# Designs tried in a protein design chat: VH-VL binders against Sulfurtransferase Alvin_2599 (rhd_2599). Part 1

All scores and structures are predictions.

Target 1, 107 residues: Sulfurtransferase Alvin_2599 (rhd_2599), of Allochromatium vinosum (d3rpb9)
Amino acid sequence: MVNEIDSESLSQRLADTEDVLLVDIRTPAEIAQGMIPDALQLPMHLIPIRMSEIPKDRDVVIYCRSGARSYQACAYLMQQGYGRVLNLRGGIIAWARHGLPIVAPEG
Below, numbering starts at 1 at the first letter of every chain, in headers, positions and changes, except where a header shows other numbers; antibody chains aren't numbered by Kabat.
F, E and O stand for the ipSAE by ESMFold2-Fast, ESMFold2 and OpenDDE, each averaged over both directions (binder to target, target to binder). V2 = 0.75 x the mean of E and O + 0.25 x the DockQ between their complexes.
[cut] stands for letters that were removed.
The coordinates of atoms that the task and the answers printed are left out; those that the model quotes come from them. Centres of patches stay.

## First folded at step 6 (VH-VL; framework fv_acimtamig)

Design s01 (from c2 with heavy chain G107M)
Fold by ESMFold2-Fast, scan of step 6:
Structure s01 (fold): chain C 107 residues (1-107), chain A 120 residues (1-120), chain B 106 residues (1-106)
Amino acid sequence: as target 1 above (107 residues)
Amino acid sequence: QVQLVQSGAEVKKPGESLKVSCKASGYTFTSYYMHWVRQAPGQGLEWMGIINPSGGSTYYAQKFQGRVTMTRDTSTSTVYMELSSLRSEDTAVYYCARDFYSSGWEMDYWGQGTLVTVSS
Amino acid sequence: SYVLTQPSSVSVAPGQTATISCGGHNIGSYNVHWYQQRPGQSPVLVIYYDSDRPSGIPERFSGSNSGNTATLTISGTQAMDEADYYCQAWDSSTYVFGGGTKLTVL
């Protein structure tokens, strides 16, 4: 089963300085419009070739635009042995709607 | 100008192995992932796998797992695709194609294709 | 195993709008790309990320993707648009191409 976290809960974990990795699986063009600070940029189609960059010993929150693609990404990663992945419910749309920080990616 | 130049046509016998090269020029070779796609005569496109030229990591389509190997040589900006245990059904044009997601928004480029005929 | 379904052929008269569909379960949740292949030539990317056009591709080409169907639309179709068209999407297991659609302009 895919575990999910909402924007408010994720924001609180980040504020508490918890060891959480954020992974943005959107396209480079979507990311160029803004991303959650400090997220690892890993477009969805590259997950199978780059999944070794995802740690297994800490919580990893995967997000996309609305939460649909990232839900599928989490299901795939769990099947590959990544037990600590969580889907950001509502994606970056919900994150932005809550007024939470969005930054330009470092070029 | 971006160019992908592939090795020439080959004729192989069943049970042999195939190795196709794809030489890249006109861009930073290690900044873009490279795909391999094949097309049997009169048929559609079939994805085989992807390679990261920087680190050498690969991911292959399930159908080709165990028979395909993708490698690269950064000194010559060349990727290779090797397919073993050839069957007549492997007769196809083999293409390399540059992945445009790896470095942001760029045009997708394809090699000219390599015709491989497998016959007894 | 993810499957993309395209009609085998579509025919239009010159100047008419051609519509080529690409069916897949929840395909609207994936990014879809479209390739044009003329006889004896390598494929050419005509639409990427559902609806974006590469530089040099005419404005007559447009794309959409929602629900279970992605669509390539060619307005004011010309004889030069005759080709095979392939959709492509990624799922968690592999990159998948549709079976291809032959566009005939007569």
Scores: ipSAE 0.065, ipTM 0.710, lowest interface PAE 6.6, mean pLDDT 87

Design s02 (from c2 with heavy chain G107L)
Fold by ESMFold2-Fast, scan of step 6:
Structure s02 (fold): chain C 107 residues (1-107), chain A 120 residues (1-120), chain B 106 residues (1-106)
Amino acid sequence: as target 1 above (107 residues)
Amino acid sequence: QVQLVQSGAEVKKPGESLKVSCKASGYTFTSYYMHWVRQAPGQGLEWMGIINPSGGSTYYAQKFQGRVTMTRDTSTSTVYMELSSLRSEDTAVYYCARDFYSSGWELDYWGQGTLVTVSS
Amino acid sequence: SYVLTQPSSVSVAPGQTATISCGGHNIGSYNVHWYQQRPGQSPVLVIYYDSDRPSGIPERFSGSNSGNTATLTISGTQAMDEADYYCQAWDSSTYVFGGGTKLTVL
């Protein structure tokens, strides 16, 4: 039910300058240790109140630490009418293991 | 120091509405979300909803949808929770609690609670 | 709907270690927070992010979370620790509290 994308496929979409929004649903403390560049910071517990910030007309990749929490977030968003959300399989852990860019959040 | 001070205890009749206030001090009011949680006598904690004091957006638990309304007044740093069409099973202590951003949805400061008794 | 299961009560002698469990399917993948509620008082956050302790909470409070069980551990339990304890987690739009555990120190 929930569409997933792996780190390599996401990296290729970003390299091709595709219009993709990344959403990091981890906590600020987790994000302080590193995040995928340009991700929207939207802690998971605030999704119901802030989901209007997520567009419905472009692909949105939701990620967390390992992919488990973001899978559930995608399932919830799909039930709310967000048909273009995708879970990043393996989360930022898999992203880092593939040697892909991680940045400190801007201070 | 952070403080959340709630309005006093109330006695209501079935069919009436309840409006509880929670006045915040000691921090930037619009920088933290606020939750409402209730506790019936001898029972556990039950989540009711959340409000963003900055924009005023809200999200309510399905059980309370249609009966609950949460609002805020930024000039007085106060959040309000209104519950309509009261029933005897709405007898409970109602708490406001501040959302702490650090690890995601931990409620770091709680108001003292407002006891609401609904009886005929 | 996601359910967090706690024992209704736990009893320990003063100075002994109390353990309070919070069961949930795959709960080790979530962040679990713990609240203490003494009689007649508001809840107080005692553990957040599974195992982190807020300032002012004694070192005898600790937490863990793996698999299907999160655990709150209170070492050297004192009479002042007598309270109800609630675990909490978030699951896909639902803010979930456990049913609570009454800790008695006798």
Scores: ipSAE 0.042, ipTM 0.704, lowest interface PAE 7.2, mean pLDDT 87

Design s03 (from c2 with heavy chain G107S)
Fold by ESMFold2-Fast, scan of step 6:
Structure s03 (fold): chain C 107 residues (1-107), chain A 120 residues (1-120), chain B 106 residues (1-106)
Amino acid sequence: as target 1 above (107 residues)
Amino acid sequence: QVQLVQSGAEVKKPGESLKVSCKASGYTFTSYYMHWVRQAPGQGLEWMGIINPSGGSTYYAQKFQGRVTMTRDTSTSTVYMELSSLRSEDTAVYYCARDFYSSGWESDYWGQGTLVTVSS
Amino acid sequence: SYVLTQPSSVSVAPGQTATISCGGHNIGSYNVHWYQQRPGQSPVLVIYYDSDRPSGIPERFSGSNSGNTATLTISGTQAMDEADYYCQAWDSSTYVFGGGTKLTVL
């Protein structure tokens, strides 16, 4: 089963300085319009070749625009042995609705 | 000006191996992933795999796992696709194609194709 | 494994609108690219990320993707548009091409 986390819970974990990796799987054009600070940019179609960049020993939150594509990405990663991936429910849309930080990717 | 130039046509016998090259120019070679796609005569496009020229990591379609190997040489900006244990069904035009990762607004680029004929 | 379904052929008169479908379960949640391949040529990307055009592709090419169907639309179809058209989407384990559609302009 894919584990999920919402924007409020993720924001709390980041505020507590927990060791969490954020992964943005959207297209380069979408990311150029804004992303969650410090997220690793990993377009969905490159996950199979770049999954070794995703650690297995810490929590990894995968997100997309709405949470649909990242849910599929988490399911795939779990089948590949990545047991600590979580889907950001509602994606960056829900993140923005909560007034949480969004930055330009060149930061 | 981006260009991908592939090696010339080859004729092989069943059981042999092939090695197709794809030389890139006009961009930073290690900044873009490279795909390999083939097309049998009169058939559709079939994805074979992808390579990261920077780190050398690869991911292959399950159908080709165990027979295909993709490599690169950063000093010559060239990617290679090797396919072993050739069968007549491997007769195809083989293409390299540059992924448009990190641009989003640019086209991908394809090599001219390499015809490989496998017959006894 | 994930399968993309295209009609084998589509025919239109010159100047008419051609539509080529690409069917896949829940394909609207995936990113779809469209390739044009003329006889003896390498494929050319005509639409990427569902609806965006690469520089150099005429405005008469457009795309959409929703539900279970992605669509390539060519308005004002010309003889030069005769080609095979392939949709492509990524699934959870591999890249998938549709079977291709031959477009004939009569």
Scores: ipSAE 0.323, ipTM 0.783, lowest interface PAE 3.3, mean pLDDT 88

Design s04 (from c2 with heavy chain G107P)
Fold by ESMFold2-Fast, scan of step 6:
Structure s04 (fold): chain C 107 residues (1-107), chain A 120 residues (1-120), chain B 106 residues (1-106)
Amino acid sequence: as target 1 above (107 residues)
Amino acid sequence: QVQLVQSGAEVKKPGESLKVSCKASGYTFTSYYMHWVRQAPGQGLEWMGIINPSGGSTYYAQKFQGRVTMTRDTSTSTVYMELSSLRSEDTAVYYCARDFYSSGWEPDYWGQGTLVTVSS
Amino acid sequence: SYVLTQPSSVSVAPGQTATISCGGHNIGSYNVHWYQQRPGQSPVLVIYYDSDRPSGIPERFSGSNSGNTATLTISGTQAMDEADYYCQAWDSSTYVFGGGTKLTVL
């Protein structure tokens, strides 16, 4: 079963300065339109070659546009031994709807 | 301006190894991932794996794990694909293709293909 | 493994519209790319990100992707469009191609 977190809960954890890694698995075209601050950009198709960048010893929140792709990514990562991944329910759409910070990606 | 030039056609016997090269030009070699895809005669495209030319990390399709090895030489901007324990079923055109998701919105680019015939 | 299903062949008369389908479970949640391959040539990207066209690809090529089916549409089909067409999608673990569709213009 994939564990999920909603936008409000994630925002509270970030405000409490918890050690959480955000991972944006969308395409570069989607990310160019805006991303959650400080997220690691890791397009979904590169997860198998780059998953060593994802720590196993702390919480990692994976997100996409709506939460569908990131749910599948979390399921895959759990099969690979990443037990502390969580899907951001509703994705960046829900995040933006709640008025939470969105930034342009840096160069 | 982007070009991928592959090594020439080869004829191999079952049990031998194949090594195909793909020389890149017209872009920063280490900025884009490289895929290898093959196509058996009269058949469709089959993905084999991907390599990061910067660090040399690789990820292979499950079907080819244990037989395929992908490497690169940054000094010559060349990617290599080696396939061991060849079978007649490995007869195919082998392509290298530059990934378009690694940077920006530029389309992918494909090499001209290398025909490999495996026969006894 | 994730499987993409295409019809093996499609035939159209010159000037008519050709449609090539690519079926996959929830494929509308992933991005689909389309490749054209003429005999003896390398594949050429004709549609990427479901519906975008690379520079140099005629406007008569278009794409869509929703639900369980992605579609490549070629309006005003010409003899030069005869080729094999492959859809491609990426899930969380696999770079997947469809089986290919031969387009014949007669």
Scores: ipSAE 0.302, ipTM 0.762, lowest interface PAE 3.3, mean pLDDT 88

Design s05 (from c2 with heavy chain G107A)
Fold by ESMFold2-Fast, scan of step 6:
Structure s05 (fold): chain C 107 residues (1-107), chain A 120 residues (1-120), chain B 106 residues (1-106)
Amino acid sequence: as target 1 above (107 residues)
Amino acid sequence: QVQLVQSGAEVKKPGESLKVSCKASGYTFTSYYMHWVRQAPGQGLEWMGIINPSGGSTYYAQKFQGRVTMTRDTSTSTVYMELSSLRSEDTAVYYCARDFYSSGWEADYWGQGTLVTVSS
Amino acid sequence: SYVLTQPSSVSVAPGQTATISCGGHNIGSYNVHWYQQRPGQSPVLVIYYDSDRPSGIPERFSGSNSGNTATLTISGTQAMDEADYYCQAWDSSTYVFGGGTKLTVL
């Protein structure tokens, strides 16, 4: 079963300075329009070859536009032994709806 | 100008192994992932796997897992695809293709293809 | 195993709009890419991430993806567009190509 976290809960964890990695699996065009601060940019199609960049010893929140693609990504990663991945329910759309910070990608 | 130049056509017998090369030029070799895709005569495209030329990490399609090995040589900007235990159904044109994502917006580039015929 | 279904052939007159479908269960939640392969040549990426065009691909190529169908649309079709077209999707576990559609311009 894929574990999920909502925008408010994630925002609280980040405010509490918890050791959480955010992973944005959207397209480069989508990310250029704004992303959650400090997210690792990892397009969905590269997950199988780049999943070693995802730690297994801390919580990792995977997100996309609405939560659908990232749900599938979490299911795949769990099958590959990544037991601490969480899907951001509602994706960056829900994050923005709650007025939470969105930044331009870092150069 | 980006170019991917593959090794020449080969004829193999069942049970032998195949090793196709793909030499890259016109860009930074380690900045782009490389795919291998094959196409049986008159048939569609079939994805085989992907390699990261920088670190050498690989990911293979399940159908080929256990038979395929992808490697690279950074000194010659060349990727290799080796397929073992060849069968007649492995007769195909084998392509290397540079991943479009690695640079974000640049066009995808494909090698010219290598025809491999497997027959007894 | 995820399967992408394309029509085997589509015919269109020069200057008319061609549409090529790519069917897959819930494909609208996946990223779809489209490749063009002219006779005797290597494939060329013409649409990526459902609707984005690589540098050098003309505006007459467009894509969409929703529900169970992704679509490649070629407006003002030219003789040079005669080719096989393949859709491709990645759901984070594997690449899957459609069976291909032969576009004839007559």
Scores: ipSAE 0.266, ipTM 0.742, lowest interface PAE 3.6, mean pLDDT 87

Design s06 (from c2 with heavy chain G107V)
Fold by ESMFold2-Fast, scan of step 6:
Structure s06 (fold): chain C 107 residues (1-107), chain A 120 residues (1-120), chain B 106 residues (1-106)
Amino acid sequence: as target 1 above (107 residues)
Amino acid sequence: QVQLVQSGAEVKKPGESLKVSCKASGYTFTSYYMHWVRQAPGQGLEWMGIINPSGGSTYYAQKFQGRVTMTRDTSTSTVYMELSSLRSEDTAVYYCARDFYSSGWEVDYWGQGTLVTVSS
Amino acid sequence: SYVLTQPSSVSVAPGQTATISCGGHNIGSYNVHWYQQRPGQSPVLVIYYDSDRPSGIPERFSGSNSGNTATLTISGTQAMDEADYYCQAWDSSTYVFGGGTKLTVL
């Protein structure tokens, strides 16, 4: 089963300075329009070859535009032994709708 | 100008191994992932796998797992695809293709293809 | 496991609009790319990220992707557009190509 977190809950965890890795699986063109601060950029199709960059011992929140692609990514990662991945329900669309911080990517 | 130049056509016998090369130029070789895709005569495109030229990590399609090996040589900006235990159904044009998703990149590129005929 | 379904063939008269569909469960949530392949040639990317065109691809090529269907549209179709067209979407475990559609311009 894929665990999910909503924008409000994630925002609270980040405000509490919890050790959470954010992973943005969208395309570079989508990310150029804005991303959640400090997210690791990992385009969805590269997950199988780059999954070793995802830690297994801390919470990892995976997000995309709406939450659908990242749900599938979480399902795949869980099958690969990544038990601490969570899908951001509603994706960056819901995040933005709640007025939460979005930044330009670094570099 | 980005170019991918593949090795020439080959004729193989069943049970032999194939090694196709793909030499890249016109961009930073280690900044883009490389795919291998094949196409049997009169058939559609079939994805075989992907390699990271920087670290050398690979991911293969399940169908080819155990028979395919992808490698690279950063000094020559060349990727290789080896396929072992060849059968007649491995007759195909084999393509290398540069991946979309590199920082600042927009357009993919394909090699010219390498025709491999497997016959007795 | 993820499957993309294309019609095997589409025919259109010169100057008409050709439409090629690519069906997949919830494909509108994935980015779809379209390739053109002429006999004896390497595939050429004509649409990427659902609707963007590479430099050098004519404006008459456009794409869309919503729900369970991605669509390649070629307006003012010309004889030179006769080719096989492949959609491509990535799922979390593998790259997926559609079966291809042969476009004939009569």
Scores: ipSAE 0.468, ipTM 0.804, lowest interface PAE 2.2, mean pLDDT 88

Design s09 (from c2 with heavy chain E106Y)
Fold by ESMFold2-Fast, scan of step 6:
Structure s09 (fold): chain C 107 residues (1-107), chain A 120 residues (1-120), chain B 106 residues (1-106)
Amino acid sequence: as target 1 above (107 residues)
Amino acid sequence: QVQLVQSGAEVKKPGESLKVSCKASGYTFTSYYMHWVRQAPGQGLEWMGIINPSGGSTYYAQKFQGRVTMTRDTSTSTVYMELSSLRSEDTAVYYCARDFYSSGWYGDYWGQGTLVTVSS
Amino acid sequence: SYVLTQPSSVSVAPGQTATISCGGHNIGSYNVHWYQQRPGQSPVLVIYYDSDRPSGIPERFSGSNSGNTATLTISGTQAMDEADYYCQAWDSSTYVFGGGTKLTVL
C-alpha cells in the first residue's frame, strides 16, 4: 500500500522544519522549468541504481508532475525495503496550484 | 566528439565466460551512466543492466542476475561487462550505450557492438 | 513485468505517412524513447521523452504518447527510413524495449 501526503500537509511539515527529504523524479527538462526547493533530483529511470541515496530512517516524499509516476516509484521502493516513502498526491501541479514555492534548480 | 569503442568479436563454448569492454572518449567518463544491451540474431533489443562509472554502483536485469557483472576502470575510461555460464542462447551482439545523466537521455550514444557466438 | 507491444511490420508507399504504435498499460504516464536500427548498424535515438527530436534527426519524425499508446510518426517517408524501430520505456523497476517494427517503404 503506498502512503500519500498532500501539498498542504507537506508544506506544513517543511515549515515546522521536520527532517523530510523531497525527491523529484521528473526528467531534467521538466526540472529545469521549476522544482520544489531543496528536492533531490533523481530521474525515475535512475532509481534502481541510485536508491542507496534515499535514507530509510526518515520520511521521504517522492513527487513527479501529477503523482502517477511517483506512485509507481514509491511502490517499487517499498518492495526494495524503503518503508518510509510517501507519494505527493497531485504532484508539483497541485503544489503550484496552492501557491507554494517553486525555484530554478542550482546549476 | 563522443565515441564508445567496444572490443572485438568472440567465439565461446557453453560454460565459458565472456568479458566485453567499452572505451569512452570525448566527454567526462564519470558524469554519465552506461547501459549494456544485447540483441540475439534476428531478435529485438534486450536490456541487461546499468553501471555508474563514478561510484561503481550497478543494477542488473533480473534475467541476468547471478551471471552478469559490470565494472569500470576510471584510469582508462572503460566499462566492462562479464557474462558467465554461457549458453547457446547468449549468442548476440552486445552494445554499450551512454545514459546522458544531466539531460536524462537514455542511449544517446551507442558503441559499435560486439558479436559473441556461443556454440560447441 | 511491464510489456511494450509493437506491430511486427508496417509498409508504406514513398511520400506517405508511416505510423508505428507502442502499446503499454498507462504508457501515457511514462516517458517513451524511440530508436532506429538499420541492418548491421547500432541503434540511433530518433525521439526522446515522447516527442522531442535529437539534433540531426529530420523534422519529418515526430512522436506522441497518451493513454495506452505511444506513436512514432514519419511524414513523407523515404527509402532511407527503412529500418527496425524500437520503443523503450522505464517503469521505476526495469528498462523495457518493445519487440520492434520493421518499416518497409515500397
Scores: ipSAE 0.055, ipTM 0.715, lowest interface PAE 6.4, mean pLDDT 87

Design s10 (from c2 with heavy chain E106S)
Fold by ESMFold2-Fast, scan of step 6:
Structure s10 (fold): chain C 107 residues (1-107), chain A 120 residues (1-120), chain B 106 residues (1-106)
Amino acid sequence: as target 1 above (107 residues)
Amino acid sequence: QVQLVQSGAEVKKPGESLKVSCKASGYTFTSYYMHWVRQAPGQGLEWMGIINPSGGSTYYAQKFQGRVTMTRDTSTSTVYMELSSLRSEDTAVYYCARDFYSSGWSGDYWGQGTLVTVSS
Amino acid sequence: SYVLTQPSSVSVAPGQTATISCGGHNIGSYNVHWYQQRPGQSPVLVIYYDSDRPSGIPERFSGSNSGNTATLTISGTQAMDEADYYCQAWDSSTYVFGGGTKLTVL
């Protein structure tokens, strides 16, 4: 079963300065329109070759546009031994709806 | 100005090994991942694997695991695809293709293809 | 392994709209890319990430992806569009191509 976290809970964990890695698996075009601050940009198709960049010893929140694609990414990572991945329920759409910070990717 | 130039056509016998090269130019070689895809005569495209030219990490399709090896030489901006224990069904055009994702996406580029014929 | 299903051929008159489907279970949850391959040539990416168009690809090419079907649409189809078209997806375990669709414009 994939564990999930909502935007409000994630925002609180970040405000508490908890050690959480955010991973944005959306397209480059979507990311160019805005992303959650400090997220690692990791397009879904590169997960198998780049998954070593994802730590196993801290919580990792994977997100996409609505939460559907990132749910699949979390399921795959769990099968690969990543037990601390969580799906951001509702994706960046829900994040934005709550008025939470969105930034342009660092160029 | 971006170019991927592959090595020339080859004829092999069953049981031999194949090594195809793909030389990149016109961009920062280590900034883009490289795919290998093949196409048997009259058939569709078949993905073989991907390599990160920077660190040398690789990920192969299950069908080719154990027979394929992908490497790179950063000094010559060249990626290699080696396929061992060749069979007649390995007859195909082999392509290298630059991954379209990077910090600054600038398009998708494919090599011209290398025809490999495996026959006894 | 995950399978992408395409019709083997699609025929359209010049100037009309061609639609090529790519079927896969829950394919709307994956990223789909589309390649065009003319005889004797290397494949060319015409749509990536479901609906994005690479620089240099005409606006008449568009894509969509939802549920169990991804679609490549070519409006105002021209003779130069005759080619084999392949959908491609990454399902978190493999990079898979559809069987290809031969588009005939005549």
Scores: ipSAE 0.284, ipTM 0.741, lowest interface PAE 3.2, mean pLDDT 87

Design s12 (from c2 with heavy chain F100Y)
Fold by ESMFold2-Fast, scan of step 6:
Structure s12 (fold): chain C 107 residues (1-107), chain A 120 residues (1-120), chain B 106 residues (1-106)
Amino acid sequence: as target 1 above (107 residues)
Amino acid sequence: QVQLVQSGAEVKKPGESLKVSCKASGYTFTSYYMHWVRQAPGQGLEWMGIINPSGGSTYYAQKFQGRVTMTRDTSTSTVYMELSSLRSEDTAVYYCARDYYSSGWEGDYWGQGTLVTVSS
Amino acid sequence: SYVLTQPSSVSVAPGQTATISCGGHNIGSYNVHWYQQRPGQSPVLVIYYDSDRPSGIPERFSGSNSGNTATLTISGTQAMDEADYYCQAWDSSTYVFGGGTKLTVL
């Protein structure tokens, strides 16, 4: 039911300059340690009030530390009518293990 | 110094509505979300909803959907919580609280509370 | 709605370690926050995001969250720590508070 994408597939889509929005739902302390470039910072508890920032007409990849919280966020968003959300399987941990880019958050 | 100052205590009758205010100072009002939480006498905390003072979007707990309305006035840095169709079970202290997101190490900030008594 | 279960009361002698549990199905997948409330006062956030401390909260307060249980630990408990403690979590759709635990230091 929840569609998932792995870090290598996501990295390829980003390298191909596909129109994908990344959403980081982790805590501010976690994000301060590093995030995937260009990700929208949207802490999990604010999804219900900020979900209008998530487009319905393009793919949106939601991630957290390991993929557990973001799986639940995707399930919630799908119930709210967001059919193009994908969970990043393994989260930023798997992303980092593959040596993929991590940046400091912009001020 | 961050301060949230709430309106004074109210006594209401069943069927009436209440409107509690929460005036913010000491920070950029539109940069932080605001929660409303209540506590019935001798009972625990109960979350009611959240408002984004920037733009005015809201999200309410299911229990209060249809009875609660949250608004803000950016010119006075004030958030309001209205609750309609009051019942005796709505007797509680009502709190506004500035969200901890983007507060860094400060955490959240709470108003002093507004006691609302609903009695015939 | 998601339910968080806390013991109604915990008693500890001064200087001892107090442990307050917060039970919830798969709660380790959510972030848990802890509030302290003294009689007649507004709640004070003592732990947020499972284990982070806001400025001004003593280091003797710590938190953890794993599996089905989140825990607030107060080491070297003092008389001033006597209060009601509430856990709180967001479960993808709502905020839920635990029922609260009255901590008695005697």
Scores: ipSAE 0.454, ipTM 0.824, lowest interface PAE 2.2, mean pLDDT 89

Design s14 (from c2 with heavy chain F100W)
Fold by ESMFold2-Fast, scan of step 6:
Structure s14 (fold): chain C 107 residues (1-107), chain A 120 residues (1-120), chain B 106 residues (1-106)
Amino acid sequence: as target 1 above (107 residues)
Amino acid sequence: QVQLVQSGAEVKKPGESLKVSCKASGYTFTSYYMHWVRQAPGQGLEWMGIINPSGGSTYYAQKFQGRVTMTRDTSTSTVYMELSSLRSEDTAVYYCARDWYSSGWEGDYWGQGTLVTVSS
Amino acid sequence: SYVLTQPSSVSVAPGQTATISCGGHNIGSYNVHWYQQRPGQSPVLVIYYDSDRPSGIPERFSGSNSGNTATLTISGTQAMDEADYYCQAWDSSTYVFGGGTKLTVL
């Protein structure tokens, strides 16, 4: 049972200045093509070694290209005690399709 | 030029501990994670774990949890893999490999391998 | 624990196309990498992120990944392509290698 959020709902929560962390689990090459602003870059294969960077006391929205990889990442994190993770349904593809902001990664 | 140079071959007895080194050069040591992978004679590749040289955090494969320890020394740009309670089935070539996924377009780099023979 | 299944061996005539499969439950939702290993040598990455080639790897090498099967394809296979080939995937819990496939060019 992975909780999911769609692009429209997420964009509204960000517009309302809610304390949400975005996590992009795609490859560095994919991220170089564009990412959702302010997302933490955390490639999927590094989640087990870097999951301490993910807070447990706020909502964390995890995304990938289409939502498939990030669904599995959310399932894994829930098993590790991360109860506030949400999968971005449709991934960055759906985000872009809605005309929502995409930026080049910092540096 | 990126290079990973591993320590030389070793012969160990059952019950002893093994410590293999991997010295990195030609790049910023703390910018890339490092994997350890082994290969028993005539067998396939087996992933052991990963270390972040910057913070020292580690993640190990379930099979090796409790026996393996990975560390690093940033002053010498060296990663270590220690395996305790050695058995004959730990006879293998041990490789370090620089994680390329953290760097985008760069390919991965592997050390030359360290043959460890465990025999009585 | 996640398991990747490869055929133990594949044989192909020189100049023909070799296909090596890598089976895993829902493997199409993960990124697959392919390594070539010649006897006595360290592994060499030949395909990464399902279908991309590292610099220096010939165009003859290509990859795909969908559903429950990832595939490495070598067109115009040459004697120098004889090696063991390993698929590798990361499933959020571990870094997993397939059992390896010995490619023989007859």
Scores: ipSAE 0.363, ipTM 0.795, lowest interface PAE 2.8, mean pLDDT 88

